# Ledger of designs, part 27: VHH binders against StAR-related lipid transfer protein 7, mitochondrial (STARD7)

Target 1, 216 residues: StAR-related lipid transfer protein 7, mitochondrial (STARD7), of Homo sapiens (Human) (q9nqz5r112to327)
Amino acid sequence: FQSSGVQHHPPEPKAQTEGNEDSEGKEQRWEMVMDKKHFKLWRRPITGTHLYQYRVFGTYTDVTPRQFFNVQLDTEYRKKWDALVIKLEVIERDVVSGSEVLHWVTHFPYPMYSRDYVYVRRYSVDQENNMMVLVSRAVEHPSVPESPEFVRVRSYESQMVIRPHKSFDENGFDYLLTYSDNPQTVFPRYCVSWMVSSGMPDFLEKLHMATLKAKN
Below, E stands for the ipSAE of ESMFold2; O stands for the ipSAE of OpenDDE; V2 stands for 0.75 times the mean of E and O plus 0.25 times the DockQ between their complexes.

## First folded at step 20 (VHH; framework vhh_5c3l_4)

Design p3 (from i3 with S30T; at its last look DockQ between E and O 0.65; V2 from the best seeds 0.66)
Fold by ESMFold2, look of step 21:
Structure p3 (fold): chain B 216 residues (1-216), chain A 126 residues (1-126)
Amino acid sequence: as target 1 above (216 residues)
Amino acid sequence: QVQLQESGGGLVQPGGSLRLSCAASGFTFTDYHMSWVRQAPGKGLEVVSDISYSGGSTTYADSVKGRFTISRDNAKNTLYLQMNSLKPEDTAVYYCARDYSPEWDKWLRELGMDIRGPGTQVTVSS
C-alpha cells in the first residue's frame, strides 16, 4: 500500500519476511486471495500476530516501466490523482544516500480514522540486473510526532521490483510488490480485511490509470 | 499460465552434440528475454546463455563459449540450445527460463509461479 522506495546508502532495511521461517523452522505458505486481469494478490500470516505480509505480481503492456516508476515517486502528481491524500510531503532528504523521509496522510473508509505514515524510501534503476527497485519502511522523525487527528501506522516495510519485458523505455513490464506489517504495528482487524478487499486493489487500479494519463 | 517444456536431452559421449528445444506457451513469447539455466549434480543453478526478445543479442557463460549456441524461433514460440564438443562437466539438468534471475525465480516460485520448465537431463559419459 505504498508508492515509494529507495536504493542508495542505507538506512538499512528492516527484516523482510521473504524466506523467513518461524521459531519451529517452518515458513507460512502464501495464499492467493485475488486473481485479477492485471495482478494477483497473495498474503501470508505474520507469526504471533493477526497481520499479514502481502505480495502482488502484476503486468502492464500499455505503459513503460520508467513511466510506472516515475509516477510512484512524484508526490505532487500523487496529490493530483489520489483524492484520498490529505498530505504528502518530503520531510528530509539525505544527499549522501539519496534516501528520503516522507509524511503521508490518507483517508480511510468511514468509520476508520485517517491514517498517517512516516517512512524512509530508496529507489534505483539497476541497469546490470535489468530492474528498478523501490523500497520503503516506517521510521520515527522528530519533526513529525504522532497527532490525535490521525492513527499512526508505526511499522511496515515494502519493496517493489519492476522488470521490463524489453527495455525501460518500451511498453511492457512485470512487477512484484511485497508489503508487510511489522509485528510491532497495531492494525485493527477491520483495516486488514479492508486492505485485501478494496484498499490495495483500488490503489493498484488507480496507479495504473494515473500512469496512463501521465503518458498521454 | 506460463508453460515451458524442454526436450532433446540424453546420454552422449564426450565430444558429442545435442540440441535442446523448449516449447513456450501461456505468454507472448516475442516480448520476453529467454535463458538456458543448468544444475549440475549437487550444485546450484548456473546461467548457461541468454537471448534477447528479438534474438538480436546473446550472452554465454565462459564455460560454454564457442561450444554452445542459443537461438529462438519466434514464429514457433521455441527456444533452442545447440551444444557441441560436450564435456563430462556439462552433465546437468537444463532448464528453459523466461526473464531469469536467481531472486526473481525464487520469489515467483514461492508463489507457485514458475518461470522455468521442469528441465531435461543431459549426461556426458563414456
Scores: ipSAE 0.710, ipTM 0.868, lowest interface PAE 0.9, mean pLDDT 84
Fold by OpenDDE, look of step 20:
Structure p3 (fold): chain B 216 residues (1-216), chain A 126 residues (1-126)
Amino acid sequence: as target 1 above (216 residues)
Amino acid sequence: QVQLQESGGGLVQPGGSLRLSCAASGFTFTDYHMSWVRQAPGKGLEVVSDISYSGGSTTYADSVKGRFTISRDNAKNTLYLQMNSLKPEDTAVYYCARDYSPEWDKWLRELGMDIRGPGTQVTVSS
């Protein structure tokens, strides 16, 4: 009667899943990439992508928040002062929310193809919080199919907050623009160049000038 | 660069009074609304009071209404907070801030831009 000693194999120590708590989502720090007279530009990497998010902080003292805000809403006027615009059209408007779907086609630096954007735009004036907000986000729209003539930018987000110094109708305000898109290019090596080439600084300067002109 | 420096904080007994001052520099003080905000231990930032750029309009948190008075001297680039009838619940770090909103402050801080001073400690205790 050979007593088969059941070797109780000690329970394998449960591998303490060292919860990699270290993924504390290290909020990627903003890096300043441009310092100009009227604005500063920062960037930060978008996690999981090769793309960057951009943030612009700017100040103007010679135009009102309302003027600056209104010029940005005026697509017809933009066609007059923004030479990079090939097409800018409101294709749909929601009368309840005031949201608009826009089709925007813009020149890119040679030899790059022009890009087109389909996006929804929302704006609001928040008197309680003393701010104006303009938000744009890429969308698909059945009336605006892709064209072989343009590269469709499918990822696009823009948010501008305007903060009056005094009031909406007195000169002086700060603004914060947060922006990201995928222009379908190698972004990491060309990000600064792209931002310059995409005309963001020039656009902002032109926008300012357009606002000044519209005031007169 | 925006510079704000608070002063006048300290230890005071309940029912006592303090006057906070904030010296502002690095921007056109007369162009901006100013605020006092506070952070109590274990709590978030709370707007205590704000004053318009001209000083013509003021607002107060309900908790301090009737006890605190915000004022400004635009010629001296100085913001004030007169605090009367202080309570233990008023114990906090008090910050002077330019054109303060929680979101705006957060966004600017992420960029390394400060629109608040370093703060001054106010302690109300028996």
Scores: ipSAE 0.720, ipTM 0.868, lowest interface PAE 0.7, mean pLDDT 90
ESMFold2, look of step 20: ipSAE 0.694; ipTM 0.857
ESMFold2 (binder alone), look of step 20: mean pLDDT 81; pTM 0.818
ESMFold2 (binder alone), look of step 21: mean pLDDT 81; pTM 0.817
OpenDDE, look of step 21: ipSAE 0.625; ipTM 0.813

Design p4 (from i3 with F27Y; at its last look DockQ between E and O 0.74; V2 from the best seeds 0.00; counts 0 for: pae O 2.3 > 2)
Fold by ESMFold2, look of step 20:
Order: structure tokens, then C-alpha cells, then sequence
Structure p4 (fold): chain B 216 residues (1-216), chain A 126 residues (1-126)
């Protein structure tokens, strides 16, 4: 996942009571925060922080897994359909491993200053396990020092797994996106989680439309 | 809501045969690859066999090749496993699964999403 979603004022925090688990020895569980026709969204607290890890499960039946995979790798096409992208460039490619280092600069929701990411990504097609995998992780790179224009996100991880229903070149697949970052904001994590929840449907819809247009 | 229900397990003598069935509902069965997966007592999960969405391609674990046959009937939303020449080492709970992968199964179960049925016990013993 490469986008932060919409920019607007954070909403009033939701007031609700839930069972409070006081046991520090228990593995923290996924909590569903959105259940829509084409995808579901969960979150899980990251131990020792005010942050959440997020997980999306989604399904599309009108585009191929290969097109969905390729659209996410195509940085020039991303800049055409994602108006939040200020800059997205491949800084370095390791020929042996196939890893790429990217610099991504994006608008963030008001009132947050624009953020930039330096991350390494890898991607592969695993025919034995019937999946395509895209993984990304924040790194430091000497060619991209921090800039006063942007807030550098230093903790970022993303994993997208795409499983064809039939084949990589026929319509239909499921995907699982696991995502976390530290956007370095003063907002409480429930407000940040709301920002993700409000922006995620819009991003996924735009990605789906971009995939469909690239297929045609 | 994916629902898978295995049947046809039981107690059988070495050298015997069983036919397992799996009734599927809650999704378009013919769009998905299917798997049989087993768990022997005290052991982890082992993929026994896979079959493509159309039934045109199959794979088998080395331990069952030539003895087990996977098949599907897309008109009846049913998956089958014919097990011949059964051995005591085949004793396990057998699960029907939608396109099984160990990590995919784990990740979805963490979210409360099951891609396996409850299983059927097969016991091969004198």
C-alpha cells in the first residue's frame, strides 16, 4: 500500500466501550474496522507504540491478477492517476536481487505536512504457491537525505499478496495487504486509524479503476 | 461465507480404501482451486493433493502418489479424494480447503476467515 488517502480535518473521535484486555502476555488480535462489498479492513495495535498495523482483504473479478500486480509497480502510471503523489522515482535497482529503492513524496491529510518515504521493494511471482507478492520496507539511502520540505517516514512496511482464482491472466483474484507506518503525527492513533479508514476506500477504488483502464 | 464440510472418514484396515467427499457452499466453487490437507496425530499440516478450478490439473504429495486420486464435480460443488492401499501412516484428520497455502491459511484464520472445513478422521489400524 502506497497511499495515505484523503486530506481533511480529523473527525470527532468515536466514543464506544469495548472489552479491555489487561493481559500483556496475550498476542494482540485483529479488530475489524470496515466491512465493504469489495474489501474488509482490520487493525491491530503495535506493541510498545501508539500505532496500528492494518490488514485489508479484498476481491476483484473484473481484472486480472497480472494487471493488478503490474499497475502497482508502474511508477509513471501511478503519478497519472494518484493526485496525491508529488514525486515517485526509482533511485536504485540491484540487478542481482531485483530489489529497487524508491523515493515517494505524497500529500497527507490536512493538517499534516507532506511526507516522504525512502523504501526498498521486492516483487515476485510464486507459481508453486499460486501467489504474487510485493513487499516494501523503509530504508536509508545516501542519495536521498531528509529535506525540510517534508516529514520523513522512517518506519514503513507493506506486504501485498495476490492469489489468482484461476490463473494469473484470467479475471479474478483475492488479495491481502498488510501495512504499517509511523506518520509522525501528534494525533492519537484512533484519529490516524480513522484517516486510514476514510481514505482506504477511495484509494482502492482508484487503484481498481486504474487497473481496469490499463487492461483496456 | 465459505462453508466446507468433509465426510467419508472412518476406521479401516491397512490395504483398504475410503472415499472422502467435501460439500462446498458460500462461494463460486468452480472459480477456485481446491486442496486436501491432512494432520496426523501430533504433526503439522501436510498438503495431500491439489486440483485446479476446472479439474484439469492435479498434484500429489510423494507419500500418496499412485494411491490417492483427487477429483471434483463442479455441477455438484463437491470435491473428492479416493484413497486406496491405505497405510497406518495415512491416519490423520483430513481437511478440504480452498486453494491451500500454509501462510494464506494462517493469515486468514487470524482474521477469523476459514478456508478449511472442520475435517474428517481417517484411522488406519488393525
Amino acid sequence: as target 1 above (216 residues)
Amino acid sequence: QVQLQESGGGLVQPGGSLRLSCAASGYTFSDYHMSWVRQAPGKGLEVVSDISYSGGSTTYADSVKGRFTISRDNAKNTLYLQMNSLKPEDTAVYYCARDYSPEWDKWLRELGMDIRGPGTQVTVSS
Scores: ipSAE 0.768, ipTM 0.880, lowest interface PAE 0.7, mean pLDDT 86
Fold by OpenDDE, look of step 20:
Structure p4 (fold): chain B 216 residues (1-216), chain A 126 residues (1-126)
Amino acid sequence: as target 1 above (216 residues)
Amino acid sequence: QVQLQESGGGLVQPGGSLRLSCAASGYTFSDYHMSWVRQAPGKGLEVVSDISYSGGSTTYADSVKGRFTISRDNAKNTLYLQMNSLKPEDTAVYYCARDYSPEWDKWLRELGMDIRGPGTQVTVSS
């Protein structure tokens, strides 16, 4: 009667899944990359990508928030003052939400191909909180297929918040623009180069000038 | 650069009074609304009072209404908060802030920009 000693194998210590709590999502710090008269530019890396998110803080005192806001909504006027625009069209409008789908084709610096964007934009005037908001986000639209002539930018997000100094109709406001896109190119180490390529600083200056012109 | 500096805080007994001042510089003071915000221990930021750019309009949190008075002197670039009938619950760091909103403050702070001062401690205790 050989007593087969059932060796009770001690339960394998449950591998304490060391919850890598260390992924405390170290909110990547913003780095200032540009300081101009009317705005400052910051960037931060987008986690898991080679791309950056950008923020622009700007101030104007010679135009009203409403003027500045309205000029940005006026696609026909933009075609007149923005020489980089090849095409800018509203392809769809939702009457309920006021959202619009736009097709935007823009020149890029030579020898780069022009880029085209399909995006939805939404805007709101929040009187209670004394702010205006303009948001854009890339979308796909069946009426705007990709073209071999342009490089489609599939990732694009822009949010602008306008804060009046006094009121929507009095001169003076601050704005914060948060922006990211993937223009399907290698981003240079220096954000300034990319921003120049994207024309953001020039665009903002032109936008300001366009606003001034529209006021008169 | 926008600079705000609070002063006038301190230790006071319940029922006492304090007058806070905020010196503003680096921007056109008269163009902006100003606010007093406070942070009590273990609590978030709370708007205490705000005043319009001209001083023509003021608002108060319910908790301080009738006890606190916000005012400004645009010629001196100074914001004031008269605090009367102080309570232990008023114990907090008090901040002067330009055109304050929680969202706006958060965004600007992430950028290393400040729209509020370093704060002044107010302690109400027997």
Scores: ipSAE 0.235, ipTM 0.610, lowest interface PAE 2.3, mean pLDDT 87
ESMFold2 (binder alone), look of step 20: mean pLDDT 81; pTM 0.821

Design p5 (from i3 with S57T; at its last look DockQ between E and O 0.61; V2 from the best seeds 0.64)
Fold by ESMFold2, look of step 20:
Structure p5 (fold): chain B 216 residues (1-216), chain A 126 residues (1-126)
Amino acid sequence: as target 1 above (216 residues)
Amino acid sequence: QVQLQESGGGLVQPGGSLRLSCAASGFTFSDYHMSWVRQAPGKGLEVVSDISYSGGTTTYADSVKGRFTISRDNAKNTLYLQMNSLKPEDTAVYYCARDYSPEWDKWLRELGMDIRGPGTQVTVSS
């Protein structure tokens, strides 16, 4: 997904924990961070790093899977409902592969510079397997070099799978979002994880509301 | 909390019949496609049969067509599998699953979220 560093007023941080025990060789298990009515959030350390991968499972029964899918692809609409977006542009479209390269610039919590992402995305509707998929990952593109105005996020991956309860055009679906990036911050891992945990509910609520409004 | 509970497994002779049931709770059963999935000893998971949320569409693995019948009772939140003309190769643990695919099952299970019940053993032996 397209948002990881949403600025908002955080609660008081807990004691800082430093260490690389969760980066040791073996695969780490998913740890639940939130259990809300409409979604659950987990995190897992990324082996060999001090970063987390995040996973969201969510359910909505008042919008269709196709509506939810299409709202996420509409970059002009995203700029209208997501106040954190500074810039979101399609740089290149590959008609053969169906891939698109985008440049996304977003606000990041004070006092850090805004972050920018250059990423390729692909999306598909698989009627046989009853799912819709959106996949994104960071790439380099010669038309969008790094700028001193922003901190370039060099590692970014996102996958969303949407599974209709009934059909793509009837209300009701589950989704699974898997997400990671390297925001290149000096903040302790706990503080960064708290920022993601605080921002994810707000982002998902805004996305849901944007999807509802797009129905009409 | 999604809960699925299979029952009706057991030991039968070749050519015998068995009827599996799956009680569902913790979700709106009539909104979801359902499947029976089996795992023979030492083997991977195989989708035996699928049924649409309304019961209007069913599919079967080639190995069970004509012998097995999937059905559902949305008023009782129950999924069924009628198994006739059983063969030794039908020996497996049979799972009731909600909206099953191999990847979806794996991804949710990694999170501690099950879309399959604990299963019921079916053994077909002379």
Scores: ipSAE 0.746, ipTM 0.881, lowest interface PAE 0.8, mean pLDDT 85
Fold by OpenDDE, look of step 21:
Structure p5 (fold): chain B 216 residues (1-216), chain A 126 residues (1-126)
Amino acid sequence: as target 1 above (216 residues)
Amino acid sequence: QVQLQESGGGLVQPGGSLRLSCAASGFTFSDYHMSWVRQAPGKGLEVVSDISYSGGTTTYADSVKGRFTISRDNAKNTLYLQMNSLKPEDTAVYYCARDYSPEWDKWLRELGMDIRGPGTQVTVSS
């Protein structure tokens, strides 16, 4: 009577279904790239591209939000203080929305060709939320065809939010500038370095100085 | 660096009172409006009250109007919230914040910048 020992095969470990960790697109972290007296600059890579988005947080205490805001809207004044401007014109105005289409041509560092931008600009003053907003976005416009003289930048976005410390008409505010552009150049690493190290910072410093001068 | 530290929270019975304080440092306190915001369990951040830089203007959420009083002492770099007639619905973490807006807070946090304190727990229970 040979007792056939029924070898209870231990149940095969249920394959733990590796939960599809939904690759929630890990929003790439902002990297600080510059720390200046009046502002800090961050960058993050744009997913799927070789481009970066930039963000500037700055503070001024010697000019009013309104002054700083108005100087940025004044294209004629910008032509006076921004030496990199080759052309800056409002080509269309929408009365209903207050939006403006601008053609902006700017010098780039040698040996790079000058770039031109066609973009819509919108601004708003939100008293309820105590902020001023400036938004720019690249557009195409039939009256501004591409020129062989300039490289058309087709992707450009800029948003600035100004937050008064006290009021729109009293000195002191914080601002947050977020921007990205595709200057259509495989930016040599040195160009990226230039834009980060000198381009935007210099512009912001000049803008501040222009604001101070306009006050007077 | 902006530093804000809340205090004065705790457990209180319905109808009771608490006084919150916020100590501010790392910025010119008198130049900024200040806010109290709160987060109840399972809810988002809600602005409770705002006060202008000089203290001349104050605003309140409808839910706390007539019961809460925001004030500031610029010489002491301190923000206050007097909470009277507390209700269970007031149970939340209360934060002191500089120049608060939800969007502004979000953007700055993404940069590793904080414009609000770590918060103080207020629990209203029988």
Scores: ipSAE 0.572, ipTM 0.814, lowest interface PAE 0.8, mean pLDDT 89
ESMFold2 (binder alone), look of step 20: mean pLDDT 82; pTM 0.830
OpenDDE, look of step 20: ipSAE 0.501; ipTM 0.790
ESMFold2, look of step 21: ipSAE 0.727; ipTM 0.860
ESMFold2 (binder alone), look of step 21: mean pLDDT 82; pTM 0.831

Design p6 (from i3 with T59K; at its last read DockQ between E and O 0.76; V2 from the best seeds 0.82)
Fold by ESMFold2, look of step 21:
Structure p6 (fold): chain B 216 residues (1-216), chain A 126 residues (1-126)
Amino acid sequence: as target 1 above (216 residues)
Amino acid sequence: QVQLQESGGGLVQPGGSLRLSCAASGFTFSDYHMSWVRQAPGKGLEVVSDISYSGGSTKYADSVKGRFTISRDNAKNTLYLQMNSLKPEDTAVYYCARDYSPEWDKWLRELGMDIRGPGTQVTVSS
């Protein structure tokens, strides 16, 4: 998952960490926060913060799993359909692992400055378990140092699992998206509210429409 | 909401036969691969058999090949498992599942979403 807002603002102070809400070895439960036609959204607190991990379960029957998978990997196409992307470039591909490092710069909702991410992604098709997997995680890369233009997101994880109903090349699949980041904001409650009300729903709808358009 | 209900379990002697059924509702049954999964006493879950959405492809665990037959009737939204030449080792709770994968099952159950039924007990004993 990659989502953002469109805004300009004054410098913001560094976010403060709240006390721990959990202990080692005990997982907090998922709480449903949205139940829509094509997807359901849950969240789970991240220990020691006011932030949440999010999970989306969704279903589409009008596009193929392979189309949905490929649209998410196509950085040139992403720049065409996602108006919030300022920059999205592959910095490096590791020939041994097949992993890619990307630099992603995106608008964030008012009053937050634009954020940038440096992340490694890995993707695979697992025929044995009948799934396609796309995993991303924030990393540091010497070719992309932090810049005062943007707020660097240092904690970011995303996992998208896509399970075909029939086959990878026939319409119909379920997906499960697990997502978290630390946008380093003093507005954590606003970020949480925005994610549920706008950020996640808008991204998922745009992704579906982009997949449909690429199919046709 | 996915609903799966197994039936047809019971007590049989070694060498006997049982036919399990699973009634499905709450989803388009003919669009999904289906699985039978079992849990023997004190053991983890084992995939017994898989069947493709159309019924055109099947897979079996080595322990049941030649003895068990998975089938489906898409017009009746029903999955079946014909179990012949039963052995004491086949004693387990048998679950009907929608396209079973251990991690997928776990992730959805954490969200309160089940892809397995409650199961039916099969006991093979003299």
Scores: ipSAE 0.819, ipTM 0.910, lowest interface PAE 0.7, mean pLDDT 87
Fold by OpenDDE, last read:
Structure p6 (fold): chain B 216 residues (1-216), chain A 126 residues (1-126)
Amino acid sequence: as target 1 above (216 residues)
Amino acid sequence: QVQLQESGGGLVQPGGSLRLSCAASGFTFSDYHMSWVRQAPGKGLEVVSDISYSGGSTKYADSVKGRFTISRDNAKNTLYLQMNSLKPEDTAVYYCARDYSPEWDKWLRELGMDIRGPGTQVTVSS
């Protein structure tokens, strides 16, 4: 009776699955890229892309929140003060929600082709929380097909929050603009520089000036 | 740069009183609504009281209504919170805040902009 010694194979060490806890999505820090008299500009990279999200904090004391808000809603007036606008049209309006679909064509820095945006715009005035909000988001619309003449920007998001210092109708407010788009082109490094150096800052300055002009 | 500095916190017995002060600088104090917010241990930020830029309007959380009084001296760039009939549940870090909302505070902090002071500890204990 040969006692077959059952060799107890020692239990294989359970591979400690080191839980890759590290992929906690390190919220990318905002980097300040511009500091001007009336506003500051930050950027952060969008994870998995070569794109940036931008955030602007600004303050004006010489115009009212309502004036500044209304100028941004006036597409016809924008065509007058924004020289980069080639086309800006309301394609559709929802009377119930007040939302609008817009087609926006804009110049881009040479040698880049002009870009066109189709986006829905919404706005709200929240008296309880003392804020005005403007939101835009890219959409597709059957009445605005892509054209070979322009490069369609398919990803676009903009949010502006306006916070009065005193009231909607008294001078002074802070605003926070958050913006991102994908112009479908690998922006050469110089184009990224354009957005930071001239695109956003120039727009905001012109918007302020347009608001001042409209007040008078 | 916005600077807010709270003072006047401390240890008090239940039923006691404290007066908090907040010194403001780096902005036109008289142009902004101000708030006191607090954070109790293990809890989120809670708005305690609001005061309009002129001091003409005030709001209070239900938990402090009738016990706390917010006031401001625009000439001195100072915000006040008189706290009477203090309760253990009032134990918290109290913050002075400019034009406070939770979302606004969060967004600005992400940019390294503080609209709240460092806070002052209020402890109500027997």
Scores: ipSAE 0.873, ipTM 0.940, lowest interface PAE 0.5, mean pLDDT 91
ESMFold2, look of step 20: ipSAE 0.742; ipTM 0.861
ESMFold2 (binder alone), look of step 20: mean pLDDT 82; pTM 0.842
OpenDDE, look of step 20: ipSAE 0.734; ipTM 0.879
ESMFold2 (binder alone), look of step 21: mean pLDDT 83; pTM 0.843
OpenDDE, look of step 21: ipSAE 0.622; ipTM 0.841
ESMFold2, fold request of step 22: ipSAE 0.813, 0.808, 0.787; ipTM 0.906, 0.905, 0.903
ESMFold2 (binder alone), fold request of step 22: mean pLDDT 82, 82, 82; pTM 0.838, 0.837, 0.837
OpenDDE, fold request of step 22: ipSAE 0.868, 0.872, 0.864; ipTM 0.938, 0.939, 0.935
ESMFold2, last read: ipSAE 0.804, 0.810, 0.808; ipTM 0.902, 0.904, 0.908
ESMFold2 (binder alone), last read: mean pLDDT 81, 82, 82; pTM 0.831, 0.836, 0.838
OpenDDE, last read: ipSAE 0.871, 0.872; ipTM 0.939, 0.940

## First folded at step 21 (VHH; framework vhh_5c3l_4)

Design q1 (from i3 with G26E; at its last look DockQ between E and O 0.60; V2 from the best seeds 0.00; counts 0 for: pae O 6.5 > 2, unsure alone 64.0 < 65)
Fold by ESMFold2, look of step 21:
Structure q1 (fold): chain B 216 residues (1-216), chain A 126 residues (1-126)
Amino acid sequence: as target 1 above (216 residues)
Amino acid sequence: QVQLQESGGGLVQPGGSLRLSCAASEFTFSDYHMSWVRQAPGKGLEVVSDISYSGGSTTYADSVKGRFTISRDNAKNTLYLQMNSLKPEDTAVYYCARDYSPEWDKWLRELGMDIRGPGTQVTVSS
């Protein structure tokens, strides 16, 4: 999960007290917390914690889905455009499954300690269903034990689905990013507030710009 | 946010024909693949036909192939379904959909985002 230290105004909350109640339960209601030009952000609480599950719906018409997909997989390019990265490396690749284990160490704005992630990812292009999928989740790996220097993020899952408007090699696509914290994650409350106000918006803006520059 | 409005449904005898239309607005219609999706009474959603953003590629469910023809007019922002040789099993609500898949539709609807119109009823009965 990525961030920028640049202060960003939080979005207006989208309070939704009324809706169509006839066929859908309200137990998994999403609350919109940001509505920007290129993306919308929703969240819903994880019961028993101060944490949230997040969804981002975004649209870009000035870059290709393949470029957007590849920029997210390219760890060397990520280190060039994301000044918050302290370390980002592939620890292991399982050639049978195509899964990769990565170690990612990133700055968080003061006074937050830097965080590190050990996660497995898989990615695929599904021509039949007209989508690209990236999935990740936190794991433990014996080659990357916890360090006192960083706060290990243990409860992380993400899924991004990218759907081309036209083709994988023409400009235009929608994406849906889902990020979930497991209840066992220890995040201070100020990290949660920061994520909506600055972290997620800044990351998405930098990702768009990095993709655009890689296209051009 | 996106707007899709189906029309042209109605009651028709077996062997008859109908032409469905779908007016699209609030998005760049010519950039998106489109689908016709139907729901028969007591059944789930079924994709009956897809058409690429340019109209250059089409697909059909086996149950309608040879009888239905999907088309689009990008200058008019309109999607069409010509339905010939109609059968009682074609009775359903027909939806116009943008970039449809079952999970994409579900995920976006959970967020309050619709990619289908309200639908038009087609009833094929003697």
Scores: ipSAE 0.739, ipTM 0.880, lowest interface PAE 0.8, mean pLDDT 84
Fold by OpenDDE, look of step 21:
Structure q1 (fold): chain B 216 residues (1-216), chain A 126 residues (1-126)
Amino acid sequence: as target 1 above (216 residues)
Amino acid sequence: QVQLQESGGGLVQPGGSLRLSCAASEFTFSDYHMSWVRQAPGKGLEVVSDISYSGGSTTYADSVKGRFTISRDNAKNTLYLQMNSLKPEDTAVYYCARDYSPEWDKWLRELGMDIRGPGTQVTVSS
């Protein structure tokens, strides 16, 4: 009576189907690069590029949202207080949408060539949500051909949201600026340093001062 | 960094009352509109009430109008929410928020900033 030892083959380990962790595109984390009295600056890499997107969160208590907003819309006034501006002109205005096409030429740090931007600008005042929005985006325009004197920046986007503390006409607001551009240069480390250390911060400080001066 | 801390939540029977408090610090409280927002289980954030910087203007969600009262004491840097005639549907985590909007909150969170407190649980159950 040979007891046939039924070799219980241990059950094959069920291949744990490694659940396809959906590569939820790991939204690259924002890195704080500057902490100033009136604003903080963050950057994050743009996926697939060597470029960065920038965000500025700032607060002012000594000017109104409307004043700060209006100064940014005033191209003629900007030419007076922004020394980096070589040219700033409204090329076209759409009466229906209120959008404007602008040609902006600006100095870059030596030895870099000046850059020019052609972009559409749109703004809105949302009374219901108590915010102001200013958006700029690069466009092509037949009346503004490229010049050999300047490097055309073809990718440019800027969004500013202004949130009043009280109202549009009372001192105090927060703002969020999101900015990205491709200056068509391999951003030497020094350009990034310039943008972080001198470019954006200086611009924002000058903008604030210009707003204060315009109030008087 | 903005600091907000809610308190006063708890378990209450239908028809009962609670008073929430929010202690604010690290910013000029009197310069900002303040809001109460809530998140019920499985639902998104909902604005419950907001109050102007001076307390002169208040708004309420339709669901809480006539039952809830928002107030503030700027001298104490404190926001309040008096909740009367509580219903089971009021069950949620309640947050105090500075100058709240869904978009603003989202953007600030992406930056590692918060305009809301950690929240306080309110449970209305028989």
Scores: ipSAE 0.024, ipTM 0.290, lowest interface PAE 6.5, mean pLDDT 85
ESMFold2 (binder alone), look of step 21: mean pLDDT 80; pTM 0.810

